# Ledger of designs, part 3: VH-VL binders against Laminin subunit gamma-3 (Lamc3)

Target 1, 177 residues: Laminin subunit gamma-3 (Lamc3), of Mus musculus (Mouse) (q9r0b6r508to684)
Amino acid sequence: HIRSDFRHGAGGWQIRSMGVSKRPLQWSQSGLLLGLRGGEELSAPKKFLGDQRLSYGQPVILTLQVPPGGSPPPIQLRLEGAGLALSLRPSSLPSPQDTRQPRRVQLQFLLQETSEEAESPLPTFHFQRLLSNLTALSIWTSGQGPGHSGQVLLCEVQLTSAWPQRELAPPASWVET

## First folded at step 1 (VH-VL)

Design c08 (framework fv_concizumab)
Fold by ESMFold2-Fast, scan of step 1:
Structure c08 (fold): chain C 177 residues (1-177), chain A 124 residues (1-124), chain B 112 residues (1-112)
Amino acid sequence: as target 1 above (177 residues)
Amino acid sequence: EVQLVESGGGLVKPGGSLRLSCAASGFTFSSYSMSWVRQTPEKRLEWVATISGSGDSTYFPDSVQGRFTISRDNAKNSLYLQMNSLRAEDTAVYYCARGGEYYDFWSGPEFDYWGQGTTVTVSS
Amino acid sequence: DIVMTQTPLSLSVTPGQPASISCKSSQSLLHSDGKTYLNWYLQKPGQSPQLLIYEVSNRFSGVPDRFSGSGSGTDFTLKISRVEAEDVGVYYCMQGIHLPRTFGGGTKVEIK
């Protein structure tokens, strides 16, 4: 598995914005502050990029720490590669929790070309082409301005691989018997 | 120009340990997976280990799994192979090679550049 | 594990004549991405292996155009159109589709 746990800082993650200068990420012992402004995305370091075909059908897992009274912002995972782009939303929403306590929330994004969570689904071949040379993996939120969204920490990002072989994972259309 | 220089080979007894090093230059070391490939006295080539560019992922064949550890120091452009519980069948010339985890336009094909090799002999 | 079988074991060639080496894999090397992960390496006497051809037919940088690779699925061929003295050595094919990465047994090319 490929993982960022932010133990030693931002770990190569950077704020990306179209045509605008980068601004520094805010880091704490617990993770990166997800205080993204309009038009900003949090972009992954090189270790999450390149040939990720072994991650087909596998989850990208984000662990967030939400303060008391806070809510996780809507998060999308964006993938870019081979001239293609795809945005994914979490495969399931986190269960309602007691908001009086700080809490950890885990979001899973399945790396699949066809699902109700995907924006602009791609044919399997095109999605494999995208995963064969991933040039960007980024986190986008709909958070606007200061408030509870600015207090949410990204504590971990994990990209799951089935096996380090180049063989393709079974298509999502093949159901278990 | 890409250069890989191995060191650390020698004569060891069965059950012994040995650590190999590879010094890399001429490319952005952290951007490439790195591998060890050995050549037996019978001239067979055998892949031994691969480590991702970041160092977060390592891969081994069953024959060395649990006995060998691959690691890297990206600040020093250095690759290492720690070999424990050595057996007679581990006798070989060990080559440092660039690539091995996967191919893309950044990393190129597997084992695109090789070092000069370092000889490991396991015998009583 | 994918087994890679090379023929012949050795080949003696008169300088300037062509040479052909065969490599057969125990299963297809074609990936779902449309690429076939078959490489050829040359080990000259006293030297380390060097990459000649990757993904069946692509010459690596600095490799003369007298070297060509072809094939698909499980059957692959390396051809040298006009063998030169500097081409002497042992040629190895390798599959890059599955772990463990596996090599052919080698074909020794000598000058008559």
Scores: ipSAE 0.000, ipTM 0.460, lowest interface PAE 19.2, mean pLDDT 80

Design c09 (framework fv_concizumab)
Fold by ESMFold2-Fast, scan of step 1:
Structure c09 (fold): chain C 177 residues (1-177), chain A 121 residues (1-121), chain B 112 residues (1-112)
Amino acid sequence: as target 1 above (177 residues)
Amino acid sequence: EVQLVESGGGLVKPGGSLRLSCAASGFTFSTYAMSWVRQTPEKRLEWVATISSGGSYTYFPDSVQGRFTISRDNAKNSLYLQMNSLRAEDTAVYYCARGTHWYKGSYFDYWGQGTTVTVSS
Amino acid sequence: DIVMTQTPLSLSVTPGQPASISCKSSQSLLYSDGETYLNWYLQKPGQSPQLLIYEVSNRFSGVPDRFSGSGSGTDFTLKISRVEAEDVGVYYCMQGTQFPYTFGGGTKVEIK
């Protein structure tokens, strides 16, 4: 699996606007602060890019740390490759949560051609083309008010492949980082 | 409802070791940072360790760095403090405390009753 | 390390009279999220410390409204509008803005 757990830094992730790095990330050993402004995206380092066809139908999992009284912003995953682009929403509705407690939230994005609610549903063979030369994998939000999401940390991003080394319970990093 | 119960304190000679435990109940233990705070015989409060919600990140002041280890078992709702190379200055009541955050500024909202550690020859 | 200085060391108060405790930090307690992590604890005789006020001015659950916190940057105050017998104990300020977390030396409040 391809993973960023942010234990040793921002790991090559960058805030970008229109493809250009805009401003420094706020990082701690706990993760990246998800304080994206309008038009900004959090862009993945090159280890998430290139030929990702082995990840077709597999999840990208984002682990968030949400403080008491906080709520995760609406997050979408944007994929670009082979001149194509697609935005994905989380594949499942999260379980109800007690917002008075800090909590870890995992958002799952299935890497497949998408339902009618996605920005641009693609035919399967076009989506396979996109995954054959992934040039961008980015996290963005539809921008709820700044006060609602200023304290949410991105603790981990995992890109799953069809041939994992072995099947294990979720790694400690999914629970912790 | 929130309850923290410490155990493991006692009398130990300088250079000795002790392991403290804290049993947590009444909340989702795995979602909170946990800390140990000690109170000296002079009634000074000193933070001694913090551990992140999942146990991957630990923080210590210089005075105990390298001698103390904090760990947790989320399946058992338990927090631990392994204290090695104990010194007379480590004599204190040790409190288990629940932290609100580990990834930003924080405070302790609930404290246990404390367990006494005495380091004396 | 951030040094926390409390004044006075002790305070004797007639029941029903107000009390005021000062806490000063050696550097600003404003965190990058816009919050200030200055907190007040009360330790009653024979008991563990208990949270009174968090993030400068927010009363913790069950804390009476006679307790109020104020301040910004490096200067903070805890006020008790009318001291009651149950308020006796040692009051500590604490900063949770950065590691290592540090506490003030405490202020003992007694009834005359």
Scores: ipSAE 0.000, ipTM 0.460, lowest interface PAE 19.3, mean pLDDT 81

Design c10 (framework fv_concizumab)
Fold by ESMFold2-Fast, scan of step 1:
Structure c10 (fold): chain C 177 residues (1-177), chain A 125 residues (1-125), chain B 112 residues (1-112)
Amino acid sequence: as target 1 above (177 residues)
Amino acid sequence: EVQLVESGGGLVKPGGSLRLSCAASGFTFSSYAMSWVRQTPEKRLEWVATISGSGGSTYFPDSVQGRFTISRDNAKNSLYLQMNSLRAEDTAVYYCAKEGSWLDSTYYYYGMDVWGQGTTVTVSS
Amino acid sequence: DIVMTQTPLSLSVTPGQPASISCKSSQSLLHSDGKTYLNWYLQKPGQSPQLLIYEVSSRFSGVPDRFSGSGSGTDFTLKISRVEAEDVGVYYCMQGIYLPWTFGGGTKVEIK
């Protein structure tokens, strides 16, 4: 699998905005401060790009740390490739949590063209074409950044590949998988 | 150095109202949730209210829900507790307290890490 | 609500001797994030409560190493290896896992 854990810095991730302007990421020991301004997106390094067809139907997993009294902004995953673009919403919502406590939350984005996870769905053939030469993978929010204690940390990003002969067995709790 | 200074305590009759203030310094006030915790004459500690750093979320125990309101003014580094319909049971020393830092692994969030000196509220006829 | 029970209610200790305080919660304080939200506070006479230990065993800044916390799940202990005169006061445990936040009833430590 392809991972960024941000233990020692931004790991090649960068803020991208309209007009070619960019600013340094705010890094902490716990992760990247996900304080995106309007029109900004957090763009993945080269290791997440290129031919990602083996990731079709597999999740991209974001691990976030949410502060007390805060909520993550609506987060979307934007994919670009072969002249096409698609924005994905999380495939599942995390279990309810006491918002008073800081907490770790995982958001999963299934890399497929289904309308329930896609802002603008693509025909299957076009989506597979997009994955054959991924030129951008970005984290984007549909609203303004939090700007205070409501800001979240991005702790990990994982891109999953389907390779049954090289992958570990599912966790023991997933007996019917 | 983090410092919290409470004010506004006093003697009030049952059914009356009182507003407590807390002046904060030495940290980025808007980045932290803030709480009020009271200590009864019997020396029992009771959490009273919490407000998120932005002020967008507030939390209360059932014992004060609907009677107390917590608010903050981040531009003035100030926290407030509006207490209405006061009862004898609300007699206590009221402390302003800062939540721990969740952004610094050295000071992991765990509840209140710094408390003020307290202000005394006495509800009696 | 999570109920926090402290024992003993009071302790009289000869200077230099050890002291041990127990705290029991009605529910596990282990959160799904892998952390256990149990704090210990000390209130010295005439002073505000001050944080001694967070996350069961981590000493807060400036706290002497003669203070140590241990435990897991629902059973927790605060130990003072050699009690000094400045350690006199009331010790409180607190759970910070779920609202409402709740405190133990306190353990008064006095010097003989």
Scores: ipSAE 0.000, ipTM 0.465, lowest interface PAE 17.9, mean pLDDT 78

Design c11 (framework fv_concizumab)
Fold by ESMFold2-Fast, scan of step 1:
Structure c11 (fold): chain C 177 residues (1-177), chain A 123 residues (1-123), chain B 112 residues (1-112)
Amino acid sequence: as target 1 above (177 residues)
Amino acid sequence: EVQLVESGGGLVKPGGSLRLSCAASGFTFSDYGMSWVRQTPEKRLEWVATISYSGGSTYFPDSVQGRFTISRDNAKNSLYLQMNSLRAEDTAVYYCARDRSVTYGGDYYFDYWGQGTTVTVSS
Amino acid sequence: DIVMTQTPLSLSVTPGQPASISCKSSQSLLHSDGKTYLNWYLQKPGQSPQLLIYEVSNRFSGVPDRFSGSGSGTDFTLKISRVEAEDVGVYYCMQSTHLPLTFGGGTKVEIK
């Protein structure tokens, strides 16, 4: 599996606004602050990118720390690759919890070819093309604003595969002569 | 050309430990994943461990998970298997094998094998 | 774990005649990436296993064209069009679609 646990820093994650990273992340040993503003996305480092076909049908799992009285914002996962883009919503919502106490919440996003509007599924070939050379994996929220997400922290991101993801081979090992 | 030479096998009592080594030559060692595969006295082949090209990822079957550790030293072109808490069922010829790295997962197969080193666990 | 079943356990072949070895998996070996990771190895007497065929049908470098692999899903076949004395040994199939990696029990090929 590929994961970021943010115990030692932001781990290469960046806030991008209109495609360009111009704002520093707020980090603590408890996680990254999910205080995204309008037009901002939290973009994954290179280890989540590239050939992710083994993750087809498997979840991306986000672990959040929610403060007392807070709630998770509506979070979506955006994928880009091979000239294609797709936004995914969580496959299920977390069970209701006592909001008077700090809590950990997990959101799961299945990596499948379901269209954002659910009107027509993306052809499997196109989705596998997207996963074969993933160029962006980003977290964004609907209705972003200073008070929207409160002080929700992103504590972990895990990209799951049916086969444990192998470390990327260097280009030389790809060529047979 | 491609050569893999195993060493470190021997006779050990149950509960004992052994460290196997594999010396690689004839290719750029740091470009390939490496594996250990054993062959039982009954001639069954069993995958034992795999390590990625950099050493950052390792994989084991449940039968050896927690008892065996695979490691590599790319500067020395060497692969290692540390075997602890050995059982009679671990008796086998242990082969060092090179993983063909043509995709970034799910394509594990062994294109070159060493000559093997014999491990016998007997009381 | 995926169980790999090879048949027959052994076969004796007259030189120049064809031979066919079957390998069946307890689950489909079709990966979500569209590839099927089934490989064939030959172990000649007194030698280490050597790769013959990878990903169902691709011959490894130096492997004679009399060897061919085919199949899909759970059923796979290795064929030798014209068996020669140097082809004697034990043939193993191996799946690498799912962890743990698993091998078939082997098929011994002998000359009559």
Scores: ipSAE 0.000, ipTM 0.463, lowest interface PAE 15.4, mean pLDDT 79

Design i01 (framework fv_ivicentamab_arm2)
Fold by ESMFold2-Fast, scan of step 1:
Structure i01 (fold): chain C 177 residues (1-177), chain A 119 residues (1-119), chain B 110 residues (1-110)
Amino acid sequence: as target 1 above (177 residues)
Amino acid sequence: EVQLVESGGGLVQPGGSLRLSCAASGFTVSSNYMNWVRQAPGKGLEWVSIIYSGGDTDYASWAKGRFTISRDNSKNTLYLQMNSLRAEDTAVYYCARDLSYWEGGFDYWGQGTLVTVSS
Amino acid sequence: AYDMTQSPSTLSASVGDRVTITCQASQSISSWLAWYQQKPGKAPKLLIHKASSLESGVPSRFKGSGSGTEFTLTISSLQPDDFATYYCQQYDSYSGSPYTFGGGTKVEIK
């Protein structure tokens, strides 16, 4: 699978608005300061792009550090490829917390073409085409979230891939005679 | 009740070093984003550095490489190590607690400690 | 970088006056702006967060307004305790600095 842990920098992630690179990210060794303005999105580096069909049905996992009393802003994952685009919501959201302690939370986005709530899901064939040549993977927030979104840290992004071959026993070439 | 008390300020020569302390009571430093802010005599407020609840840090561009923010959870104390001090670093230094994610702003400040960099 | 321009730098006023202080950001900061009051020899005190949210214990004569790039602090009927220097602070910057203070406005008697 493909991973950004931000331990050594922003790792090629960029803020974009209408597809144009806009402004530098604020980085710390714990992660990227996640605060996006209306119309901005956080765009993944090239290692997350290209043929990602092995990730079909698998999660993109975002690890966030949320301050005390906070919840992640409403985050959506946007995919573009082969002239197509689709926005995904988290498959499961952590319950809102009113704790005094900061905490790590994970948001998972299943890479699939449909959601029960989506108005215009893509047909499977079109979604497979999108994943066959992914040209953008972006994080976007609706701006409907509470509070100071700039205080939330994006600590890790993982694009999960299915294992292309499953081996439960040694290969035939290693069988003893 | 919440209280922040700075100490460690004083007179230092250019090129010297100084460590400031900020003792916290009524809350836990490691559970909050903590900041250092300075103010030169008769001048405005200038942000210096932050330590995030997770332990990572950021600095004003002019402070990078010279200043280091840290904390000691067992003592509930915030620190600012200042090296290669210049006359322009002369200021009252405040520690400040960042209000929660929902609100923003610095809700509690220490009284400040004066750092004078002069020959 | 996100510059914060505060005006006026100095304001002379009398008790009972309506005082208005303006803060302009070089780029949109939504509502992520705080206002502080500082009296001589004292640490700053938070008055307003998120552009318009009044802190507990702050008198209702203080009012914050604005969003995007232009923000205003208004004191509807100036009291003797209000002669001080006021600072705005942005905390929405993703580029440059996470926090930037305005230059301050000194509200002095007369």
Scores: ipSAE 0.000, ipTM 0.476, lowest interface PAE 13.8, mean pLDDT 79

Design i02 (framework fv_ivicentamab_arm2)
Fold by ESMFold2-Fast, scan of step 1:
Structure i02 (fold): chain C 177 residues (1-177), chain A 120 residues (1-120), chain B 110 residues (1-110)
Amino acid sequence: as target 1 above (177 residues)
Amino acid sequence: EVQLVESGGGLVQPGGSLRLSCAASGFTVSDYYMNWVRQAPGKGLEWVSIIYSGGSTDYASWAKGRFTISRDNSKNTLYLQMNSLRAEDTAVYYCARGDYFESSGYFDYWGQGTLVTVSS
Amino acid sequence: AYDMTQSPSTLSASVGDRVTITCQASQSISSYLAWYQQKPGKAPKLLIHKASTLESGVPSRFKGSGSGTEFTLTISSLQPDDFATYYCQQYNSYSEWPLTFGGGTKVEIK
């Protein structure tokens, strides 16, 4: 699998925006300060891109460090590839937690063509096409009020993939004469 | 208006215990992140402990196991229980308020301080 | 650890002077830095939070700047009330590492 732990820096992640001045990423040994303004996206480095079909149905996991009394902003994962785009919501809400303590929160995003209860506009074959040539993987927030976010740190991003060996011997029905 | 008034400081012998109080008025302590900060004579400021709005606590590494921060919401009062006191703990102890929503770590109001002397 | 190094430790100045105090963090703290003023025998007073946000009632001659690891407090025209000790404080830690203060800078009469 592919991982950014931000131990050695921003790891090639960048803030992208359209028609808005760029802001530098703020980094510490513990992670990136996740303070995104409207129209800004945190974009993944090239190691998360390309043919990611082995990650179909597998989670992208974000690990956040949230200060006491704080809350993670609503986060969405945006995928672009083969001229297609899709935004994913977390596959489940974080477990109930005591917001009165500093805590780590994991958000899981299943790489699938359906969004929670809202139907995704992408058919399965189109989503597979998107994953076959992923050109962008971005973290976006749907809103948090004016200005940039509080003191939430992005500590880790993991793109999970299925075991490659299981693809070496496809079913006989996939073989054509 | 906001006020913080510390009390309970005094002279204690090494190995002794002391309990400091900080009476708050003009706001509710459970709505804020409350802190103890100390200052040895002629030295700089040193953070000691925090109690978060939800009641969780954290300590400077040297204070763990010896100092306990607590509050009584019904009395709107913050406490610091200090055990196994050493000469190095001689300092003015301040209680300080952190804003629940914005700060989590900077202090907008401070008490006047109470002197703790660990000697003879 | 978030070590905070403040310089100079002592500074002599005259009324009307421009005074600059520097604070350096051992690693990035973003903009999560506050500045305090302390007069002898008194509690510290908050001047600036989030590196550059001036508190209500603090004169505009005080200005904070910086981000990441290097921060500056500037007093553009020193007044008699400004002779005091100044401290920076980081608050980028989420309790695993303690909140830390700089060593202080004493601004005294020349």
Scores: ipSAE 0.000, ipTM 0.451, lowest interface PAE 18.8, mean pLDDT 79

Design i03 (framework fv_ivicentamab_arm2)
Fold by ESMFold2-Fast, scan of step 1:
Structure i03 (fold): chain C 177 residues (1-177), chain A 121 residues (1-121), chain B 110 residues (1-110)
Amino acid sequence: as target 1 above (177 residues)
Amino acid sequence: EVQLVESGGGLVQPGGSLRLSCAASGFTVSSNYMNWVRQAPGKGLEWVSIIYTGGSTDYASWAKGRFTISRDNSKNTLYLQMNSLRAEDTAVYYCAREWGSYYDTSPFDYWGQGTLVTVSS
Amino acid sequence: AYDMTQSPSTLSASVGDRVTITCQASQSISDWLAWYQQKPGKAPKLLIHDASSLESGVPSRFKGSGSGTEFTLTISSLQPDDFATYYCQQGYSSYTVPYTFGGGTKVEIK
């Protein structure tokens, strides 16, 4: 799998708006402040991009730190590739939580052509094309309440694949040396 | 150097009360989630209570109404007030620091040495 | 709260042996699992966080694996310093009670 844990900085993540305007991220050792303005999205570095077909049907997992009285904002994962785009909602919601306590929350997004509230689902073969050359993986939110959502921290992002990309599995050789 | 030092344990009769202390050095208790964990003689680890950075608290179901976790920022010390003690509360009590939000597992990266509480007649 | 079942409860082994300890969650906890080592008379020590991430200073013979509901801790070549009790812990903050521990596995000399 591919991970950003933000221990040593923003790790190449960037705020962008329509792919042009960029604003500095608010980073701390606790994570990235997930305070996006209207039209802004948090965009993944190159290690999450390219041929991600091995991630089909696998989750992207976001770990958030939520303050007392807060709730995660409505978060969507936006995918772009091969001239196509798709926005996904969480494939599973976290278990009921006491909102009066600080807590860590995991949101899982299955990389598939449809989710319960996805906009404009794609035919399977178009989604496979999108994953064959992923050009953007972005986090965005439809809105933020007064004060609470602005203190939500993004602590980790994990992209899961059927084959761990960091494991070295040398190909079979027809010639012994 | 981060250190946690528990004190206040001892022998108490059933129905009695004890207050445990956990003195911290090398970090600030109010800046971290702090936990109490206990271990009965020869048995496993059992989570007791947490105090969050904002001051909110949570307890194991069997501890609710009898145990109170608190901290004193001026003394950089964590406390566990234990009331209505029972024989099954006999255990070594550890205070433990929770590392920040970098970890998915909420690991306890530093533990005190433990203080023994014995509840018997 | 998530129940954590750890097996075996006791394991007898010799120096140089490969030792495997299993931890089972009653429902999925993703990779929100930590492993601790406790030597007799001492406080537990964090070995592994996030199911597989080795804590600094911990020997490379320790390896954690698994996700979802099934997790393992493997010691590839047991050393004298490794005779201890090992505990898994979930931290999947879905409910008011944030942490549960497995029952422990005592690795003792054969």
Scores: ipSAE 0.000, ipTM 0.449, lowest interface PAE 17.8, mean pLDDT 79

Design i04 (framework fv_ivicentamab_arm2)
Fold by ESMFold2-Fast, scan of step 1:
Structure i04 (fold): chain C 177 residues (1-177), chain A 120 residues (1-120), chain B 110 residues (1-110)
Amino acid sequence: as target 1 above (177 residues)
Amino acid sequence: EVQLVESGGGLVQPGGSLRLSCAASGFTFSSNYMNWVRQAPGKGLEWVSIIYSGGYTDYASWAKGRFTISRDNSKNTLYLQMNSLRAEDTAVYYCARDHYGSGLEWFDPWGQGTLVTVSS
Amino acid sequence: AYDMTQSPSTLSASVGDRVTITCQASQSISSWLAWYQQKPGKAPKLLIHKASSLESGVPSRFKGSGSGTEFTLTISSLQPDDFATYYCQQYYSGSDYPLTFGGGTKVEIK
């Protein structure tokens, strides 16, 4: 499994915006402060990228630490690869918790070509092509309001990888001819 | 021409402190991620620290608490403050520009290096 | 931990020889590997990134290949300028697992 647990730092995660300048991440022993603004996304380090076809249908799990009285922000997972892009919503919402105490919340994102609120569902063939050369895996919030996720910490990101039992060969049409 | 020039190396006694500088020219320093990498005499390369364009920093586990990376964008200069120096910190210290992408990627260019010797 | 094991540590060759240097990662790093050349008394110089992408100005006799855990740097016809120490570097990890370099391969005159 591919994992970032942020125990010793930001783990190569970074805030990206449309511009060249990058805003610094706020890190603590408990995780990354998930304070994204309009046009910003939190981008995964290279270990989550590349040929991820063996992760098809597997979850990306985000673990959040929510403060007392807080709530998880509306989060989307954005995938880019082979000139294609897809945004995924969580596969299910977490159960209600006691909001009077700090709590841990997990969001699962299935790596598949559609979700109920995906911005642009892809044909299976195109999604497999995207996964064959994943160039970005990013976390962003809908609504693009300032400080929407301000007090919430990202504690862990995990990508479940299937142990390769058989080689996956891309279709000929994935090759740039 | 893109250049990095280190300075500040020298002989220091164990337990001492030293501050290294790296002067950058030929590129927009403030937009780039900068690293320190060291090489003990006759040994291989070892990553020390990174500073991102926005000032966020990260360190090799053995460097945390002893070394501090910083930058002054108005002077196009990168620094490494080294405290509680040990004999095993003896090395040539290189500053290097990270690829503009995720950070912690590949390095081009590198400075010429500055030698730090920790001995009595 | 992403340990990088480079072999051989020293290699003797003649001008015109084909030389191959191997780099092995303790676990899969996909294609996130760079190769550097270091001549005595000088800083390292980037040769290849993303396992196989040759940098501008680097002679075509240098070729990188591999993915996952095994990578190679091949010099198809060794030139006098190529006697140097070569290092691989993985950049698959972030600060959770700091950047690691191979131990180096010194290419010497036979």
Scores: ipSAE 0.005, ipTM 0.482, lowest interface PAE 15.5, mean pLDDT 80

